VH-VL binders against Uncharacterized protein AF_2093. Designs and how they scored, part 28

Target 1, 226 residues: Uncharacterized protein AF_2093, of Archaeoglobus fulgidus (o28187)
Amino acid sequence: MDVEIVEELSKMLAGRKAVTEEEIRRKAIRCALKIMGARLVGIDAELIEDVTCSLIDCPITLKSLHFSEKVKIGDVLFYHPHVIKPEKEDFEQAYFEYKQSKKFLDAFDIMREVTDRFFEGYEAEGRYMRKYTKDGRNYYAFFSTIDDTFEDVDIHLRMVDEVDGDYVVIVPTENELNPFLKFFKQYSEDAKRAGLKIWVVNPDEKTIDPFIGYPKDFRLLKGFKN
Below, E stands for the ipSAE of ESMFold2; O stands for the ipSAE of OpenDDE; V2 stands for 0.75 times the mean of E and O plus 0.25 times the DockQ between their complexes.

## First folded at step 15 (VH-VL; framework fv_cilgavimab)

Design x1 (from c4c with heavy chain S105D, light chain T100Y; at its last look DockQ between E and O 0.06; V2 from the best seeds 0.00; counts 0 for: pae E 10.9 > 2, placed apart)
Fold by ESMFold2, look of step 15:
Structure x1 (fold): chain C 226 residues (1-226), chain A 123 residues (1-123), chain B 112 residues (1-112)
Amino acid sequence: as target 1 above (226 residues)
Amino acid sequence: EVQLVESGGGLVKPGGSLRLSCAASGFTFSNAWMSWVRQAPGKGLEWVGVISSKTDGGTTDYAAPVKGRFTISRDDSKNTLYLQMNSLKTEDTAVYYCTTGYDYDRGWPLDYWGQGTLVTVSS
Amino acid sequence: DIVMTQSPDSLAVSLGERATINCKSSQSVLYSSDNKNYLAWYQQKPGQPPKLLMYWASTRESGVPDRFSGSGSGAEFTLTISSLQAEDVAIYYCQQYYSYYTFGGGTKVEIK
């Protein structure tokens, strides 16, 4: 399993000359969804750590590293292949991805906390894909960003059909509204027609609101801010 | 210690194909980035291309004159590097060297070379 | 691509005298993160593959005699053979390994 995820992650990072551990971890979670689907509910943090370490120099895995060289610039640790030295533009790209990745990873536990509270009374299990069950109904919640959800829309549309229950993507608020408007303009009709739900958590206020789709369980509507 | 042995060179007509092999020993082949370098008779050294380690995804890159015509691959179970050469031109006539820089402590210069195998492309 | 230019193309030097080979890269090969020049020198004798002489511009490979020394930084480099021996007759190549690999055109060293 970890081989398939590493291979998919390597495709996603193809051509990159500089990356951060944070970007690798964020993208490893996305690749794990693509490969494992609903089975991601049963996956512990260890798998994502193993996949992340396999792409960089890490003593906890015997796998060779993809980005074996460390470079610290300011407070950010970058990794690159040993054969190529990154240029300024490569580090700028990696830094942009780092900021998005760090924001998502720092907000992850808060998003899960808020979503757990929204599903109060449901039995919850899982980490990266969290399954909520009550009275034979299941909600599968995957945590992502709106930009990543835009890139992965086909995967999420597939997940709607694959899971036994409802599928929802939980994303944090962004400083700008434009990424949400871009998704809405491009994919909102397809998402609504397919039954894909996307809900937005504000990590600072610890609130959750619908962006696309409402829960079938009408008693959950009270949990939304708006 | 470290050995790289090329084979598969020979005479081929323009437009033809040829596959070179490089048998490696004395190091952990799966962790190494491997390169091909060629040298036309009486001329200098020219880097042909590289394949990353198996664990780095086995990705390839090529010098412009061979891009699209040559393919580098590896079989880590046999510790063997390959160069598939298609659409060969007279200009591809050269000794082809298998080479690697796998030593982290030296910053990965090309420190190990095979003896080379001659490819002659002529009518 | 980083272009490597060597001069001279050939050099004739009396036994025991100094030989100097110059190498210029089209851009700096000094990596600021580790402060290393990713520049190597190779020796190639007739009928043999190239042999690594120097790496990081000035560090001799194990077993290379002290008469070989490298200097320079950034974009300009020099290989010096302080007292030429008969066994040093060869073609010498500089090579950047900052971004993949590019070789200089070579310098043939002969005994005068």
Scores: ipSAE 0.000, ipTM 0.540, lowest interface PAE 10.9, mean pLDDT 88
Fold by OpenDDE, look of step 15:
Structure x1 (fold): chain C 226 residues (1-226), chain A 123 residues (1-123), chain B 112 residues (1-112)
Amino acid sequence: as target 1 above (226 residues)
Amino acid sequence: EVQLVESGGGLVKPGGSLRLSCAASGFTFSNAWMSWVRQAPGKGLEWVGVISSKTDGGTTDYAAPVKGRFTISRDDSKNTLYLQMNSLKTEDTAVYYCTTGYDYDRGWPLDYWGQGTLVTVSS
Amino acid sequence: DIVMTQSPDSLAVSLGERATINCKSSQSVLYSSDNKNYLAWYQQKPGQPPKLLMYWASTRESGVPDRFSGSGSGAEFTLTISSLQAEDVAIYYCQQYYSYYTFGGGTKVEIK
């Protein structure tokens, strides 16, 4: 299973000449979802860290990507393959990905806490995908970003059908509304038709609001700020 | 010609320690991932552990039965691979082979083997 | 960890007859990026170290007779000796090198 995730992650990062651990970790979570689906509920941080390490400091798949070289620029540690010398543009791309990843990872625990509070009274399990259960009702919450959700829309649509309950993607607020508008414009109808839910957490305010879809348990509606 | 020569095997009591060496020649040792594979008398092959090249991080990993007890290291300046075995058990009795898959184009199958050195753990 | 399972444990075949050895991995060892199976076969004769016989599931190592062939993909593989010769008496091991290394339990091939 770990190798499959690593392989998928290698595909996702194919062609990249510079990356950060933060980016790898963020994308490892996405790959884990793709490979494991609902089984992700049972996965802890160790797997993701192992997968992350496998691309940098502890390779386990011989032909997977290996970013063995380290370069620190400012406060950011970059990794690149030994046989490749990244150009300025490569580092710029990596830095962009770093910022997005850092923001997501920093908000991760808050998103979980806010979501747990939202599902007060529900039994909860899981980390990257959290399952909430009460009175035979199940909610599967996956934590991501709106941009990643956009890229992984096919996976999320699949998940809606895969899980024995409701599937919701929890994403943090963005500085700009454009990423949300982009998703809405292209996928809102598909999402609504499929029953995909996307809710937005404001890490600063520790609030949650619906973007697409509402919980079937209407008792939960009071948990939304708006 | 690639040559791998193991040494250091012998008789040791349970709980004891032993250090195996593997002298490598005929190829660029520093670029090679090196592994140890053991074979108990009359039994099958068992991968023990691996050490990557320095350029690949010099990382090590081990089979579950030896984790925490065995340590693989290398001295590229001496073209030598080592296996430090601590807290030896009777079930560690085996011929220990030094091996490598030097050819990147073939995906690192173990294409070279030494003749092996016998380690006997007995009270 | 990937677990390798071989069958049978032992095989007796008449000279000139076909010998077939099976190997199964607990997960696929097919790497989608290069579409290659990271599966090797080794031959070990008494008193000798193992010898690489086959790699990438079906590619013969240099010097290996063409009566040896490998087949399979994903998680199921087969080593076939089309016409067993006296010098083929040995123990054969499959091995994945997709994620580090693990060996099958071995198959002893003898003359009937």
Scores: ipSAE 0.018, ipTM 0.586, lowest interface PAE 6.1, mean pLDDT 92
ESMFold2 (binder alone), look of step 15: mean pLDDT 92; pTM 0.940

Design x2 (from c4c with heavy chain T59D S105E R106S; at its last look DockQ between E and O 0.02; V2 from the best seeds 0.00; counts 0 for: pae E 19.9 > 2, placed apart)
Fold by OpenDDE, look of step 15:
Structure x2 (fold): chain C 226 residues (1-226), chain A 123 residues (1-123), chain B 112 residues (1-112)
Amino acid sequence: as target 1 above (226 residues)
Amino acid sequence: EVQLVESGGGLVKPGGSLRLSCAASGFTFSNAWMSWVRQAPGKGLEWVGVISSKTDGGDTDYAAPVKGRFTISRDDSKNTLYLQMNSLKTEDTAVYYCTTGYDYESGWPLDYWGQGTLVTVSS
Amino acid sequence: DIVMTQSPDSLAVSLGERATINCKSSQSVLYSSDNKNYLAWYQQKPGQPPKLLMYWASTRESGVPDRFSGSGSGAEFTLTISSLQAEDVAIYYCQQYYSTYTFGGGTKVEIK
């Protein structure tokens, strides 16, 4: 299982000459979803850490990418493959990914907390995917970004059918509207038709609002700010 | 001062083609989403299409009536926006305005407009 | 596509009186993430391009007199001219910029 995730992650990062641990973690979570689906509910941080480590400090397979070299630029630690010297553009890309990843990772716990609060009275389990259960109702919440959700839309649509209940992707607010509009324009109808739900957490305000879809349990609606 | 100057308008027969240009100045053109908006004589405003900044992907989108016939492009090195109009129809007759859309400075509203250029499609 | 509907099509108001223009969107243009309404109002006088009056539904553009005000949220919006002046004779358009851009049909404001 770990190897499969590592391989998938390696594919996702193929061609990259510089990365950060933050980016690897963010994308490892995405790969874990792809490979494990609803089983991700039972997974804790250890798997993601192991997968992350496998690409940098503790390789587990020769088939995976190995960013064995480290370079500190400012307050960011970059990793790159041996014998490959990243160019300026590579670091710029890596830095961009770093910022996105850090933002997500920093907001992760808050998103979880806000979501837990939203599902008041529900029993909750899981980390990267949380399952909320009450009175025979199940919600599966996966934490991501709107951009990643866009890229992984096929996975999320699959998850809607896979889970025994409702499937919700929880994403943080963005500084710009474009990422949401992009998703809305391209996938909103498909998402609605499929029953995919996307809710947005504002980490700063600790609020949650619907972007696409509403909970079937109408009693939860009061938990939305707007 | 922001300035948008449209050109290229004129008389064209149905089925013909025309290319409009919009010269922009007074702002960082490359960062701006640009749109075309048209207004038929005595009618209301109709959004035609938009092109995002290169940073935001350089994507284009069009109103349904012009999809497949009109193409928006930009040359950031020349601070120029273009509207290639093919297969023109009589209902395309309008004053065409170049407008700014979203940019990191002005935001999403169309806050700057040119004086427009008249396109007349008639047999 | 979001459809914008304005009412009335035309409005005649006496000088100094209140003018009210309504705009309805086919779907909400309130963005939940920033709690802003992506709705603008434009003024167009004869022979001129449109001029931005209001954005975020209620934020007045620089230079716009305070007699102009915008209100509403979600899918229902209103532009109000508290005391109509002669120079306010124009056609007014609402516009959503939530998803690309679409304009209302316009409201012609005239002096009664």
Scores: ipSAE 0.011, ipTM 0.519, lowest interface PAE 9.5, mean pLDDT 91
Fold by ESMFold2, look of step 15:
Structure x2 (fold): chain C 226 residues (1-226), chain A 123 residues (1-123), chain B 112 residues (1-112)
Amino acid sequence: as target 1 above (226 residues)
Amino acid sequence: EVQLVESGGGLVKPGGSLRLSCAASGFTFSNAWMSWVRQAPGKGLEWVGVISSKTDGGDTDYAAPVKGRFTISRDDSKNTLYLQMNSLKTEDTAVYYCTTGYDYESGWPLDYWGQGTLVTVSS
Amino acid sequence: DIVMTQSPDSLAVSLGERATINCKSSQSVLYSSDNKNYLAWYQQKPGQPPKLLMYWASTRESGVPDRFSGSGSGAEFTLTISSLQAEDVAIYYCQQYYSTYTFGGGTKVEIK
């Protein structure tokens, strides 16, 4: 399993000359969803740590990208392949991805806490894909960003049919509305038709709101801010 | 054991084209950075270009004299490296070596070389 | 590009004597992150492909006799054959692998 995820992550990072550990970790979670689907419920944090390590410290396959060289710029640690020397533009791209990745990773536990509270009374299981169960009804929640969800929409549409229950992508608020407007304009009808739900957590207010789709259990509606 | 076997060399007129192949075995080709190095008769070694591994994006880079005329490609399903040479000039006459740095712990010096294939550009 | 300059172009040395080959790069090939010089040395005998002798300026490739040694750092490097043997007659190339690859012009070593 680890090998397949490492290979998919290497494909996602192909052509990159500089990255951060944070970006690798964020994207490893996305690759784990792609490869494992609903099986991700049974996976602990160690898998993502092992996958991340494989790209920078201790390769587990010769097929993986190896960002073995470190460069510290300010307070951020970048990694790059040994033979390639990154240019300024490569570090600027890596820093952009770093900011998005750190924001997501810092918000992850808060998003899980808010979602757990929303599903009060449900039994919860899992970390990156969190399964909520009550009275034979299941909700599968995957934590991501709206930009990553836009890029991964085909995977999320597949997950709606794969899970036994409802599938929900939980994303944090963004400082700009444009990513949400872009998703809504391009994919909202497809998502609604398929039954894909996307809910938004405000990590500061610790609130959750529907962006696409409502729960079938109407007793949950009171848990939304709006 | 690592083996690199070049083929496709021969006599070509100026302005012509030729494609070289390098069959690789004994290592995981898809993880390897592959290079072409040439040597004109009686002259020194000249790096021609490189293609990164599939996992590093498959990017290419070329020496200035061949940029825009030569193209490096790879087919990982066949463990084969290619050099497409277009608009050939008499100064491209050389033995062309397929070479690789596979050893991560040494920093990828060119530790494996083929026997070379001769390209002669003459009219 | 990093230009590599070797000297001398040719060198005649008596059997058992010391041979010294110099290599200079147009910029430093010492990478500060790992503190290693990305400089290699190759040996090429007539009709054969080059063979890697040294990497990281001073680390001997496996199977290379201990009479071969490398020294230097930054932009100036030396390959030394402490006691020349008949089988050491060859052309020697330095090469940077800090930023892609470039080779020195070569040094032909002959028996006097």
Scores: ipSAE 0.000, ipTM 0.419, lowest interface PAE 19.9, mean pLDDT 86
ESMFold2 (binder alone), look of step 15: mean pLDDT 92; pTM 0.939

Design x3 (from c4c with heavy chain V50I S52Y S105D R106S, light chain T100D; at its last look DockQ between E and O 0.03; V2 from the best seeds 0.00; counts 0 for: pae E 18.1 > 2, placed apart)
Fold by OpenDDE, look of step 15:
Structure x3 (fold): chain C 226 residues (1-226), chain A 123 residues (1-123), chain B 112 residues (1-112)
Amino acid sequence: as target 1 above (226 residues)
Amino acid sequence: EVQLVESGGGLVKPGGSLRLSCAASGFTFSNAWMSWVRQAPGKGLEWVGIIYSKTDGGTTDYAAPVKGRFTISRDDSKNTLYLQMNSLKTEDTAVYYCTTGYDYDSGWPLDYWGQGTLVTVSS
Amino acid sequence: DIVMTQSPDSLAVSLGERATINCKSSQSVLYSSDNKNYLAWYQQKPGQPPKLLMYWASTRESGVPDRFSGSGSGAEFTLTISSLQAEDVAIYYCQQYYSDYTFGGGTKVEIK
């Protein structure tokens, strides 16, 4: 299973000449969802860390990418393959991904906490995918970004059908509206039809609001700010 | 310098078809969201539609009055935006502007405009 | 669709005097996440395409004179020309780019 995730992650990062640990970690979570689906609820941080490490310092298979070389630029640590020297453009791309990843990772715990609070009275388990259960009702919450959700829309639509309950993607607020508009314009109808729910957490205000879809449990509606 | 040059305008009968082109230069076309905006003679501005960058999905969206009749496409290799107009109506008569909101940081206002090309739909 | 309404339809102002154009959106164009108003102002002179004057309600586009200012938030906005110049004769449009693009009906500014 770990190898499968690593292979998927390697495919996702194919062609990249520079990456950061933050990016790898962020994308490892995405790959874990793809490979494990609802089983991700039972997964802790160790798997993601192992997968992350496998691409940089602790390779586990020859089929994986190896970003074994380190370069620190400013306060960011970049990784690149031994046989490849990244150019300026490669680092710029990596830095962009780093910023996105860092933002997500920094907001992760807050998103979880806010979501836990939202599901007050529910029993909760899981980290990257959190299952909330109460009175026979299940919610599966996956933490991502709106951009990643956009890219992984097929996976999320699959998850709606896979889980024995409601499936919700929790994403943080963005600095601009465009990422949400992009998703809404392209996938809102599909998402609604499929029963995909996307809720937005504001990490700064520690609030949660619906973007697409509402909880079937109307008691939860009071948990939304708006 | 950013340049947008529309072409393909002309006289067409109702029910006819016309294809407009917009040649873009001076910026990374492939990264830009491109829009068409039209202006009927002596009237205001009306957004026609948009095509996103490939990175952002490359999909399109249209204003209700043209939906189903107009198609926006792009050829990034040629830095060209297209507007295929079918089933034209007299109310489609307008100067058609090629526009772009190139800058993510500004939230995609339409910061660049071509000179426009006139489409006249008349029997 | 967000409907944009401008007022007045036309405005005649003496040279050097203040011109004020109002714009109202049918719903708020303020994005809560970035606290920015997705509202732009355009200037269109005769025989020319529109030109972006203002974005995010109050940020001047490069090259726009400081006599132009935008204000407002939510669903109420104002474009002000503090001292009307001859070259300011044009039609001005407000536009929301919060959800797709919609323009106001325009305000024709003339010299009295």
Scores: ipSAE 0.028, ipTM 0.568, lowest interface PAE 5.9, mean pLDDT 92
Fold by ESMFold2, look of step 15:
Structure x3 (fold): chain C 226 residues (1-226), chain A 123 residues (1-123), chain B 112 residues (1-112)
Amino acid sequence: as target 1 above (226 residues)
Amino acid sequence: EVQLVESGGGLVKPGGSLRLSCAASGFTFSNAWMSWVRQAPGKGLEWVGIIYSKTDGGTTDYAAPVKGRFTISRDDSKNTLYLQMNSLKTEDTAVYYCTTGYDYDSGWPLDYWGQGTLVTVSS
Amino acid sequence: DIVMTQSPDSLAVSLGERATINCKSSQSVLYSSDNKNYLAWYQQKPGQPPKLLMYWASTRESGVPDRFSGSGSGAEFTLTISSLQAEDVAIYYCQQYYSDYTFGGGTKVEIK
């Protein structure tokens, strides 16, 4: 399975001359969803760490893109392919992706903590996709950013039909409102019709609020900041 | 340990075509970038082109005199590098070397060379 | 394209004396992020393929005698043979590997 994820991630990063481990990890999680779907439940940190390592230090397939060369600039560690020397613009792109990736990864454990609290009383399993179960009702929560959710919307719409239960994407707050407005304008109608839910966690205040969609169990409404 | 063996050289008329092969052993071929370098009789070394690793049929780059006429390809399942030479000219007459930089610690200079194969383009 | 220029074209040096070969690139081959000069030197004897002698301008390849040394940075480089031996008679090429590969015209070293 991890070979398929590595190959999909290599396609996603094709043409890139510089990346960070953080970007690779964030995008590995997205590729894992694309390849595994609901089977991502119960997969823990090892898979994503192994996939990430395979693109940097420990290749596991001959067709994998390998960012084998390391360059530290300030406090940020960049990687680039063998024999390709990145230019200033390549590092600028990688730094932009790094900032988004670090924000997501730094917020990940808190988002999971807040979501677990929201679903208090549910049985929980999984890391990157968490399944919450109570009284035969399932919620499948996938952790992402609103920008990534915009790019992956077709995957998320598919997941609504794939899971046995409700599907929700959990995203952190952003400093700017524009990404949420962009998603709302382009996809809110499709998401609502399909039953795709998108909820927003504020990692600093440890609150959760709906952006798209509400839970069917009305007792969960008290868990929103409202 | 590393071996590179060129073949396919010979005599060809101007405007003709020729395919060179390079059989590689002693390293993981699919991880290596591969280059062709040529040397006209009594002259210096001239880089012909490169094919990068990590993707079969990956990116290639060529020296200006051969661009559009020569094509570098690789078959990772056979550990073989190819040079397809079309529209040959008399100035393409040279010994053609297969080369690679396998050593990551050196920044990938051309540290392994084949013995070369002679291509003669003459009427 | 990075053009490499070597001088002299030919050099005659007495056995045991110093030989000095110069190489100039049309633009810098110093990669600022790792501070490495992507400059190599090759030795070629008649009927043989080139042999890597020096990389990163000043680092000797394994098995190369200590009498070979490289210096320079950016766009100007020098290969020095401190005490010429009979087996050092060859043609020497500099080569940039900053952006693909470009070779200098070569310097033939002979015993005087």
Scores: ipSAE 0.000, ipTM 0.419, lowest interface PAE 18.1, mean pLDDT 86
ESMFold2 (binder alone), look of step 15: mean pLDDT 92; pTM 0.926

